VHH binders against Late secretory pathway protein AVL9 homolog (AVL9). Designs and how they scored, part 20

Target 1, 145 residues: Late secretory pathway protein AVL9 homolog (AVL9), of Homo sapiens (Human) (q8nbf6r17to161)
Amino acid sequence: LHIVVVGFHHKKGCQVEFSYPPLIPGDGHDSHTLPEEWKYLPFLALPDGAHNYQEDTVFFHLPPRNGNGATVFGISCYRQIEAKALKVRQADITRETVQKSVCVLSKLPLYGLLQAKLQLITHAYFEEKDFSQISILKELYEHMN
Short names: E, the ipSAE of ESMFold2; O, the ipSAE of OpenDDE; V2, 0.75 times the mean of E and O plus 0.25 times the DockQ between their complexes.

## First folded at step 17 (VHH; framework vhh_gefurulimab)

Design s3 (from r4 with S52R; at its last look DockQ between E and O 0.02; V2 from the best seeds 0.00; counts 0 for: pae E 13.9 > 2, placed apart)
Fold by ESMFold2, look of step 17:
Structure s3 (fold): chain B 145 residues (1-145), chain A 124 residues (1-124)
Amino acid sequence: as target 1 above (145 residues)
Amino acid sequence: EVQLVESGGGLVKPGGSLRLSCAASGFTFSRYAAAWFRQAPGKEREFVSAIRSSGYTYYADSVKGRFTISRDNAKNSLYLQMNSLRAEDTAVYYCAADEWTFYGRTHPSEYDYWGQGTLVTVSS
């Protein structure tokens, strides 16, 4: 359905930073705009207290779009990384760590194989040390089809 | 004091080219995402293109293949090469920069630093 990256912004809190395909038809892949039915997606994907763990996997549900259809299933792989390890650092980060989640949204219940694949892809995404390198995320979506 | 100053605007015929420049000062430009926006008369400011500190680029669909964004961090400068210009490209073009380096923001309200704009007019 979608690959989504959620991150923490020092002034704006948790927000969607990337989606492929875009969550709103016609928006850019870097839009922060959410469907009303999914306004809580960033908080479900990157829950309060995530800073206590180096990595974790979270499962969640979203309501269907426009009030019809089946529940949307989400799996989020959270990781954090030391800010000094990044090739590009956000200037306003005062903590040693940066937290992000990579999410898959699906019309079908997620299974252990999808969890394992998402964990591997999330690890590879963080290993780039540059979160602007999104090609692996786009390829994951296209191969899931 | 933070400043962004655009230049390179002017009058050009349809099908022509212009290159816009934006000079940045008062901050470490190389660590920021930078973008071009434009505002046609009577319209809201709209996204044109962005470039991350890493060099990764984004384009609005209406300009893909015609416009090229680039940066020269040694000169603290942002550029927009505009080719195959059309009448609908007529607008004031603005340079913007933002501290968030993870992604290029596409909404005007998400950028902290702005230039004063340079006028581009495409007319025969």
Scores: ipSAE 0.000, ipTM 0.136, lowest interface PAE 13.9, mean pLDDT 73
Fold by OpenDDE, look of step 17:
Structure s3 (fold): chain B 145 residues (1-145), chain A 124 residues (1-124)
Amino acid sequence: as target 1 above (145 residues)
Amino acid sequence: EVQLVESGGGLVKPGGSLRLSCAASGFTFSRYAAAWFRQAPGKEREFVSAIRSSGYTYYADSVKGRFTISRDNAKNSLYLQMNSLRAEDTAVYYCAADEWTFYGRTHPSEYDYWGQGTLVTVSS
């Protein structure tokens, strides 16, 4: 199980900004590095055209890791907020809106079961108006384990 | 490099006890679910026990009340205390770990990392 936050960077595009636990063992939670098998994860989680919607949920799957046969299933709830509405604005925020997604990655296709919950968590995460506040995401992870 | 190394296997008489250890390296074990599997000669690998990152444990029916799984996160280690051993417990025991396991995962394909195994032989 992984909780992943994907954000849109004005120069670099979609990036993994946070993962809990880290996607790559030994990396920090804030690492942008992705396994080769999951190089498209940011684009799947925060698809092109997402900026046209205030919020939406998308479903995707990823190849298995480490050569096993287990497909990974992803649920992504993405939202956007006006940059001016944030309590803490990072220096790299140059756009009028900040777009991010909260994702759950699982080896089980729990789309229907997790969608409503993920939407609530994503809303709560955005309502912090400070994306460094990741306690709600940790709580989500702990609750699922 | 991720590595799991089992130890503690050996020959034991029926009714005896044995404690298996699994040392993890190359990753933060505390964030992963861990499990013990076993494979007897000529049989499929089967689930024995698992422990979530939260510490929640679950067991195969065949070992409930006899086996206890535990972990020491400070030592990046997994343990299996096996009591009241039976001849049918004879098998190679494997340590496994996975970051995706969060409930009731009992199939080998659900675990990404595996050790080489340690042989447990229960015989009179």
Scores: ipSAE 0.009, ipTM 0.298, lowest interface PAE 9.0, mean pLDDT 89
ESMFold2 (binder alone), look of step 17: mean pLDDT 85; pTM 0.873

Design s4 (from r4 with A33S T101I; at its last look DockQ between E and O 0.01; V2 from the best seeds 0.00; counts 0 for: pae O 11.4 > 2, placed apart)
Fold by ESMFold2, look of step 17:
Structure s4 (fold): chain B 145 residues (1-145), chain A 124 residues (1-124)
Amino acid sequence: as target 1 above (145 residues)
Amino acid sequence: EVQLVESGGGLVKPGGSLRLSCAASGFTFSRYSAAWFRQAPGKEREFVSAISSSGYTYYADSVKGRFTISRDNAKNSLYLQMNSLRAEDTAVYYCAADEWIFYGRTHPSEYDYWGQGTLVTVSS
C-alpha cells in the first residue's frame, strides 16, 4: 500500500517525514499530512518507549481508508543511531540521537519474510548516513509489490 | 558566524537563463540539506527546490524541468540554474539550510538558516 518514514523532527516533533506513494493523493512524498483515519500512525510507528531500544519491530493496525475495506496492517522497523555517527551534525539542542521508523502498510498480513526484508532495508537506509537517500525505500516498495 | 550569501540575481527576459549562487560559511556545509525559496511581492515565501546532503534533488512542480539545483561541497556553495524563465518567476530568491531535513521538506519553518535574498526580475 505504502512505505512510510516516521521520525522525530527537531522543531515539529513526531511526524511522517516521507511516504511512497504519498499518503494523500496529489501531495508530495515529503508531506506531513495524514488521512484523518490514520492520524495516530506516527505514534504507532514510533512509540514513546522506542528510545530504550537500538532496534525493534512493531506491528500495528490502521482502519481502512474512507471507511471501506479491511484493516490495514502495519509493520514498522524502528532504529536509533547516534547523531555523531551521521555525516550531519545534530542541530536540536536536546536530541543526541536520531530515531526513525521505516513502515510498510499493506492490505495483506505478510510477516516473517517481509520483516527480514524490512530490517535489511532499514539497516541499509541508516547506513547511508543521509536520510534523504529515498531510492532504497522506493526499491523496497517495488519489490514488495 | 553562520552565513548564507546569495548572488547572481538580475534582470532577464522571458525565456532567458540565470544562475544563482549561495555561498555558505561558518558551518560544515556538506552535512546540511539546502534549498531555494522565493518570495514575490505581496506573497508568502514559497518552495522552489532542495538538495540533500547526499545529493538527492527535488523541485516544486512549477519549476520542474526548467530549474536545476546543485551543490559544490568543496566550495561550500549551492546553485540554482534557472532556464526558460517566465514572468511568474520574478521574486526574491533565498537560500536556506538545515542539518536534519529529511527528503522533501518544503515549508520555510523547517529551515534554520537563511540568506538575505537576491532579486530576480523576468521582464521584457
Scores: ipSAE 0.006, ipTM 0.199, lowest interface PAE 11.2, mean pLDDT 72
Fold by OpenDDE, look of step 17:
Structure s4 (fold): chain B 145 residues (1-145), chain A 124 residues (1-124)
Amino acid sequence: as target 1 above (145 residues)
Amino acid sequence: EVQLVESGGGLVKPGGSLRLSCAASGFTFSRYSAAWFRQAPGKEREFVSAISSSGYTYYADSVKGRFTISRDNAKNSLYLQMNSLRAEDTAVYYCAADEWIFYGRTHPSEYDYWGQGTLVTVSS
């Protein structure tokens, strides 16, 4: 189980900005590095065209890690907010809007069960207007475990 | 001032039809997603249907095939055509709106603006 935040960078495109626990053991929570088998995770979580929508939820699956044969199921709720609405604006924010996705990765296909909850959490995360506030994401993880 | 005003509620027999309207004012309705919710006595408010600003429609399983949501942006209006009504459809129906364009948004907390509701009673 992982909670993952994917953001859109104006130069780099979609990338993992946060993972809990880290996707790669030993990495920090803010690492952008992905396992090879999950290299498409950002694109699946924050698909092209997402900018056309203020909010949506998408479902996807990922290959198993470490060859254990277990498919990983992903649910992503993405939103966008005006950059000017943020309490804390990062220096690298150059666009008028900031797009991010909150994702749950699970070995269980809990799409229907998690959708409503993830939407609420994503909403709360955005309502902080400070994306450094990740306590709600940690709470989500703890609640699911 | 933002306002949503529902109308069209009333008494109808089972199997009958009713059309609800919601008039929006005080904001640019065309940019907003809109939804219908309902609340029966003693029950929680539940999602009925939603329509995005782009026209995508969503329905609760309980109303699929019977209800149709639509909008007229020129009139700043939201509609709910209810066919094949059942006793369990009895509730106060609320119009809601939110500026977010969404798919699958079904929780009441996700909508910023609400009407006062219109009562629909389905009884023989």
Scores: ipSAE 0.005, ipTM 0.268, lowest interface PAE 11.4, mean pLDDT 89
ESMFold2 (binder alone), look of step 17: mean pLDDT 84; pTM 0.870

Design s5 (from r4 with Y58R; at its last look DockQ between E and O 0.01; V2 from the best seeds 0.00; counts 0 for: pae E 15.1 > 2, placed apart)
Fold by ESMFold2, look of step 17:
Structure s5 (fold): chain B 145 residues (1-145), chain A 124 residues (1-124)
Amino acid sequence: as target 1 above (145 residues)
Amino acid sequence: EVQLVESGGGLVKPGGSLRLSCAASGFTFSRYAAAWFRQAPGKEREFVSAISSSGYTRYADSVKGRFTISRDNAKNSLYLQMNSLRAEDTAVYYCAADEWTFYGRTHPSEYDYWGQGTLVTVSS
């Protein structure tokens, strides 16, 4: 369905920072807006306990959109990095550490090969030290489709 | 009830043009990705073109530069302008909509809703 990046905002808490395709029809890829059915997505993708780990992988489920289908399956690969290690700081980074997760949402159950690929892609995304470099995330989506 | 109804098919000479329409009803069309597929006799249904809910377009290599997909969300309609038609374009053309994604996908199994098809014949 989507590749989603969830991060921590200093005032709003966990929020979606990027989606490809956008979660809401007509929105930009950088929209923070969520479908009502998926209002809990940021908390599922970036759980509160994640603060204690530099990286982790979590699995979660979302309800179908508009009540019309099967459960949506999610896998989230979380990482944490020091803010001063970044090549380019976004203006809203005010914490000493930056916490983000890269998520895949799918109509199909996610299996171990996808988990391993997501972990590698997430690592590569963070190793850019520049979260504006989204080309690797778009490649992941297109490979899955 | 979701409905997709194609129209505009017919007989056209090689090099000619034709415009297909797909009328959508029973859902909020602007929230869906939509696509055209085609199926020639004895062949699998193949991807022609897709347009995302935000208007981003994709085309099969065989039709790039000749076909143009568009949508009119106010009229709940999808269009395919077909130019420079060839005999190989002869097929039944299907309109499809994808409830689960904002972007058009290229495999038929990704689409939940289908029209009945409209025949396009390119012959002299």
Scores: ipSAE 0.005, ipTM 0.134, lowest interface PAE 15.1, mean pLDDT 74
Fold by OpenDDE, look of step 17:
Structure s5 (fold): chain B 145 residues (1-145), chain A 124 residues (1-124)
Amino acid sequence: as target 1 above (145 residues)
Amino acid sequence: EVQLVESGGGLVKPGGSLRLSCAASGFTFSRYAAAWFRQAPGKEREFVSAISSSGYTRYADSVKGRFTISRDNAKNSLYLQMNSLRAEDTAVYYCAADEWTFYGRTHPSEYDYWGQGTLVTVSS
C-alpha cells in the first residue's frame, strides 16, 4: 500500500512528488524516482487532458513488483488550483494553475471502496493551500492499515 | 460585481424547519465550491456545511443528520435545509463561495466571497 502525490511540472511533466511509504526502499518520501515497472505511474495518475477538468478520478493498474505476481491497483483523484490561491507558493510554480493528484496503490482492487474517501482527502489536501502539508495523507495511510 | 445574497431566515420554534437560499451573481457559480457559515452573537463565525462544484458535501458535526446542503447551478443558487432546529442554531447564516475550497479546513479565511447574512432565530 502506498499513498502517492503526482504533480505536473511545466518543464518536466507529470512526476511523483511524494510517496508514503517511499516507492523505492531507502529513498525519501519526496523522491521522484520510480521503479522501472511503474515508470508510467505519473501519466496514469495525472493523464493528459487533466487540466481541462477541475477534478476527476481515474482507475488503473500497475505490473507486479519484485517478482511478485500480484497486480497493483491504483486510484487517482486529481484536481487543480490557481497558483495565486496558494498560501505557500513554491518557487518553481510558473503556471497560473497547479495540478496534482492523490493516489492510492494497493494489491487489492479497492476502487469502489476508496473512491469517495480519496476524493474527500484530495479535497482536504488542496484546501490546505500548502502542498507541504502532508499530514492528512499520512493519516489516510494509517487509516487504511 | 460578485454578489451572494442570502434569504429564508426568520423565527422558528425548536424542532422546526427552515430552508435558506443563497443567490449568486457576477461569477460562474457552477465552478465554485460553496458553503454555509454561521455566527452567533459574541461567538466566532463557524463552519456549517459545504458543497463542492461536483456535489460532494461536508457538514459540521453539530448539524450532521439535521441539515442538508444543496445547489442548483442552473439557478446559481445554494440551499441549506435545516431540520430539527435547536436554540443553539440561532445565528446569522452566511453564504460563502470559493473556486477551490471544499473539504479540509473549515476556517472562514478559506473562502473568497461572502454574503451579508440572514438571521435565523430558534426560540420557543
Scores: ipSAE 0.000, ipTM 0.281, lowest interface PAE 12.1, mean pLDDT 89
ESMFold2 (binder alone), look of step 17: mean pLDDT 85; pTM 0.878

## First folded at step 18 (VHH; framework vhh_gefurulimab)

Design t0 (from q4 with R58Y D98S H107K; at its last look DockQ between E and O 0.08; V2 from the best seeds 0.00; counts 0 for: pae E 10.6 > 2, placed apart)
Fold by OpenDDE, look of step 18:
Structure t0 (fold): chain B 145 residues (1-145), chain A 124 residues (1-124)
Amino acid sequence: as target 1 above (145 residues)
Amino acid sequence: EVQLVESGGGLVKPGGSLRLSCAASGFTFSSYAAAWFRQAPGKEREFVSAISSSGYTYYADSVKGRFTISRDNAKNSLYLQMNSLRAEDTAVYYCAASEWTFYGRTKPSEYDYWGQGTLVTVSS
């Protein structure tokens, strides 16, 4: 089980900005490094065209990390907020809106069970208007774990 | 063992430039958020600049437009290019790293690892 935040950067594209626990053991929680098997995770979590919607939820699969394990199921709730609405803005933000997604990665396809909760958490996360406020994401993990 | 080692400090005249380096060892620096702090004599340690593992940068208002933070993942290093230096920039500059440093983390307590510091003196 992982909680993952994916963000869109105008130059770098979609990247993992946060993972809890870290996707790669030994890495920091802010690491954008992905295992080779999950190299497409950012694109799946925050797909092209996401900017056309205020919010939405997508579902995806990832291959097992060990090559012979179970499929990993992903739920991603993405939103966008006007950059000017943020209490804390990234210095290099050039876009009028900031897009991010909150994802849950699980070995169980708990889509129906998690979707409502994830949407609520994602809303709360955005309502902080400060994406450095990650306590709610940790709480989400602890609650599901 | 995790270690951060700053270098590049020295004496410069006002208006001058200096480039600080921080070499990390014992961990993959690229996976961590990194920051520069500074502490002037008799003052509290203050935030200067930070860069996330994803490359997002932010700066204290006092250094915006003058300082540039960057990192070289291949060299496991952090840098601070300081231009248009002022007397008030005189301080010991510290390199710091954190596992949990999203944009806006500006408190020393929010960083886990620290270097020993390098002295920057700006004087005519």
Scores: ipSAE 0.008, ipTM 0.286, lowest interface PAE 9.3, mean pLDDT 89
Fold by ESMFold2, look of step 18:
Structure t0 (fold): chain B 145 residues (1-145), chain A 124 residues (1-124)
Amino acid sequence: as target 1 above (145 residues)
Amino acid sequence: EVQLVESGGGLVKPGGSLRLSCAASGFTFSSYAAAWFRQAPGKEREFVSAISSSGYTYYADSVKGRFTISRDNAKNSLYLQMNSLRAEDTAVYYCAASEWTFYGRTKPSEYDYWGQGTLVTVSS
């Protein structure tokens, strides 16, 4: 359905920083805008206490868009990295670490296989040390479809 | 003092090519994402292309395959090679930069610094 990156903004809290395809048709991949049905997505994907772990995986559900179809399944792989290791620093970070999660939203509950793949993709995404490097995320989406 | 100065605009025939340049000063250009936007008269400023600090490129669908963005961090410069130009490409082209860009940003409000623009006119 979507690949989503959620990050922590030091004043706004958790927010969507990237989506592919965009969560709102017509928006850019870097839109922060959420469908009303999914207004809690950032908190579900990067839950309270996530900053206590270097890596973790969480599972969640979202309501279907506009009442269409079945419950949407979400799986998120969280990771954090030292801010000074980044090639491009996020200006809104007030700590020495950056926390991001890479999420898959799917109509199918393929948790086990998807978890392992997400962990690998999230590691590779952070290894770039430049979060604008989105090709690995696009590859994940295309592989699922 | 931060400055972005565009150059290379002008009159060009349909199907022709033009290369825009943007000279950056007053900040560490190599750590910034950079982009080109354009604005035709009476229209909103629209995204053309962006390049991350590490060189990953993003393009609007309307220019993909015809325009190429590039950067030279040693010269603090951003470039836009425009090929196969069409009348619809006529606009003022703006250089923009963002300090903490992790993604290809497509909205003008997401960029911190802007140039004054350079006019590109595509006509017979």
Scores: ipSAE 0.005, ipTM 0.169, lowest interface PAE 10.6, mean pLDDT 72
ESMFold2 (binder alone), look of step 18: mean pLDDT 85; pTM 0.873

Design t1 (from t0 with A33T; at its last look DockQ between E and O 0.09; V2 from the best seeds 0.00; counts 0 for: pae E 11.5 > 2, placed apart)
Fold by OpenDDE, look of step 18:
Structure t1 (fold): chain B 145 residues (1-145), chain A 124 residues (1-124)
Amino acid sequence: as target 1 above (145 residues)
Amino acid sequence: EVQLVESGGGLVKPGGSLRLSCAASGFTFSSYTAAWFRQAPGKEREFVSAISSSGYTYYADSVKGRFTISRDNAKNSLYLQMNSLRAEDTAVYYCAASEWTFYGRTKPSEYDYWGQGTLVTVSS
């Protein structure tokens, strides 16, 4: 189980900005590094065209880690917010809006159970207007275990 | 064991320049938010600059335009180029790291790992 935040960078594209626990053991929660088998995770979580919608939820599958045969199920709720509305802004933001998604990765396809909760958490996350406020994401993880 | 080791401190004259280094070991430093803090005698430790794993940089107003933070992931190191130094820049400078995205993180409590510090003295 992982909570993952994917953001869109104007130059780098979609990337993992946060993971809890870290996707790679030993990495920080701020690592952008992905397992090779999950290299498309950012694109799945924050798909092309996401900017056309204020909010949406997508579902996806990832290959098993380390060849263990267990498919990983992902649910991603993405939103966007006007950059000017943020209390804390990334300096290199050039776009008028900031797009991010909050994702849950699980070995169980608990989409129906997670969707409503994830949407609430995502809303709350965005309402902080400060994406450094990650405590709510940690709480999400703790409540899911 | 996680370690951060600062170096490069010393005595400089006002208007001078100094480059601090921080060598990290025991963890993937490049995956962490890295920051510089400083503490002058009798004062609280204050935020100087930070750089995210993605390279986003943030500076205290007091050092903007004079200091530049950078990192070398290959060397697992953090740097602080300090130009146009002033007497008020005199302090012990600490390297710090956080597991979390730092956007707006300027408090010492928001960082998990710390070095022992290196003394920078700016005096005529």
Scores: ipSAE 0.006, ipTM 0.288, lowest interface PAE 9.9, mean pLDDT 89
Fold by ESMFold2, look of step 18:
Structure t1 (fold): chain B 145 residues (1-145), chain A 124 residues (1-124)
Amino acid sequence: as target 1 above (145 residues)
Amino acid sequence: EVQLVESGGGLVKPGGSLRLSCAASGFTFSSYTAAWFRQAPGKEREFVSAISSSGYTYYADSVKGRFTISRDNAKNSLYLQMNSLRAEDTAVYYCAASEWTFYGRTKPSEYDYWGQGTLVTVSS
C-alpha cells in the first residue's frame, strides 16, 4: 500500500514525515496528515520504548481504509543514529540521537524476506547520513510492488 | 537578525528567462532547507521548488523541467533559474527557509523564515 517514514521532531513530536504513495490522495509526499482510521500509525511505527534500542522491528495492524476491507499489515524498521554522524545537522536535529522508522503497509501478511529487505533498506537509508535522500525508499516501493 | 532578501524579478516576455536570487543572513543557511513559493493575483501561495542542505531538489509539477533551483552555501544564497516562462508564472516569488531538513517541504506553514517577495510579470 505505502512506504512511510515516521520520525521524532524535537518540537512537533512523533509524526509521519514521508509517504509514498501519499496517505491522503492529493496530498504531498511530505504531508503529516493521517486518515482517521490510522491516527495511531506514528505511535505504532515508532513506539516510546524504541529509544532503548539502536534498531528494532515492530509488527502491527491497522483497520482497513474503507471500513469493511481487509486488515492492513504493518512492519516498521526502527533505527537511531548519533546526530554528529549525519552529513546534514540541520536545526531540527538538536538531540544527540535521531530516531526514525521506515514502515511498509501491506494487504498481505508480512514474512521474513520482507522483514530482512526492509531492515537492509532502512540501514542503507541511514547510511546515506542525509534523510532528504528518498530515492532508496521509492526504489523499495517499486521492488516490492 | 534573520533576513531573506529576494532580487531579480521583473517584466519578461513569454518564452523568456529570469534568474531569481535570495540573500540569506542571520542564521546558519547551510543547515536549512530553502525554497521558492509564489502567489499569483487572486490565488493562494503555492510551492514552486525546494532544495535541501545536501542538494536534494523538489519541484512542483507545473514547473518541473523549466525551473532549476540551486544554492551556494558559501555565499548564503538561493537561486531560481526560470526558463520557458509562461503567463501563468506571473506572481510574487518568495524565498523561504525551514528547520525541517527532509522530504522537500511543500506547505507554507512548514517554513520558518520568509522574504518580502519579488514580482515576476510574464506578458507580451
Scores: ipSAE 0.005, ipTM 0.168, lowest interface PAE 11.5, mean pLDDT 73
ESMFold2 (binder alone), look of step 18: mean pLDDT 85; pTM 0.875

Design t2 (from t0 with A33Y; at its last look DockQ between E and O 0.58; V2 from the best seeds 0.00; counts 0 for: pae E 11.1 > 2)
Fold by OpenDDE, look of step 18:
Structure t2 (fold): chain B 145 residues (1-145), chain A 124 residues (1-124)
Amino acid sequence: as target 1 above (145 residues)
Amino acid sequence: EVQLVESGGGLVKPGGSLRLSCAASGFTFSSYYAAWFRQAPGKEREFVSAISSSGYTYYADSVKGRFTISRDNAKNSLYLQMNSLRAEDTAVYYCAASEWTFYGRTKPSEYDYWGQGTLVTVSS
């Protein structure tokens, strides 16, 4: 189980900005590094065209890690906010809007159970107008376990 | 023993520039989430800027475009280049570090180590 934040970088494209726990053992929570099997995770979580919508939810599958045969199920709720509305912003934000997704990765397909909650959490996350406020994401993780 | 020591504070005129330094000992900034905070008289300590272990930088809206945070791993130091200073930037500036590397931590309670601070006064 992982809580993942995916953001859109104007130069690098979609990337993982935060993961809890880290996607790769030993990495920091702010690591953008992905396992080879999940190299497309950012694109699945924050798909092309996402900017056309204020918010949406997408569902996807990821290959098993380490070939253990267990498919990983992902649910992603993405939103966008005007960059000027943020209290704290990344240095390299150049776009007028900031797009991010909050994702839950699980070995169980809990789509129906998580969607409403994830949407609520994502909304709350954005309403902080400070994406460094990750406590709500941690709470989501703790609630899931 | 972990220690953070700020320097570079002083008196500057509005529109001026100042570069703050924070020297770390007992640990390496490259392995920590590092940040600058400031506290003006009678106000709460507020987030200014941070740099993650991965090198991503974050800024408070009030300093965005004017301040630049950076680190020098060889010198085990953190820096804050402050340009276009304003009177409202007057504060004691603190260097902080967190063992828990996060995505843009902005609360004082989220940091484990603090310097004693350096005073920056912006006045005509």
Scores: ipSAE 0.010, ipTM 0.298, lowest interface PAE 8.9, mean pLDDT 89
Fold by ESMFold2, look of step 18:
Structure t2 (fold): chain B 145 residues (1-145), chain A 124 residues (1-124)
Amino acid sequence: as target 1 above (145 residues)
Amino acid sequence: EVQLVESGGGLVKPGGSLRLSCAASGFTFSSYYAAWFRQAPGKEREFVSAISSSGYTYYADSVKGRFTISRDNAKNSLYLQMNSLRAEDTAVYYCAASEWTFYGRTKPSEYDYWGQGTLVTVSS
């Protein structure tokens, strides 16, 4: 359904920072706006305890859009990196460490194989040291279609 | 159909200021990620600044604190206020737009539309 990046904002807490396709049709890929059914997505994908781990995988469920579809499955691969390692720093990065998760939202519970792929993609995404470099996220989405 | 037209370039002394404008037409500018790039003679195009459709701004380290990007979606326009200009800022400045909006996009290959450029010369 979507590739989503969730990060921690120093004032607003956990937010969606990127979605491909956008979570709301017509929004930009950097929109923080969530469907009402998914208002808790950022907290499910990047729970408060995540700062205690350098990396982890989190599984969660979301209700369907439009009220009566099947459960949406979420797989989130979390990592953190020191802010000083970044090549291009966004103005809203003020913490000594940056915590982000890369999430896949799917109609199907394909956790095993997708988990391994997501972990690899998340590692590569962080190794760019520039979170604006989203080409690997686009490639993940294309492979799932 | 799609067009980006830069203006506001010129000759300026070191320490001076210029304001660049980019007029967009032929697409829904308000939903696009927009950026300024620059190219000095003999060099590749270099990222300067970007602004998302929601207004988040991003700057190359070399221009932080001196340049301010902004947009006016009602006028389909992008702006770059350049202050404290230096000789190394001399370049052709390009307006660019991308169909996908992402924070901090710095590679020219990720932008779909480009203007023809406006020359900024910083010299005594």
Scores: ipSAE 0.006, ipTM 0.166, lowest interface PAE 11.1, mean pLDDT 74
ESMFold2 (binder alone), look of step 18: mean pLDDT 84; pTM 0.859

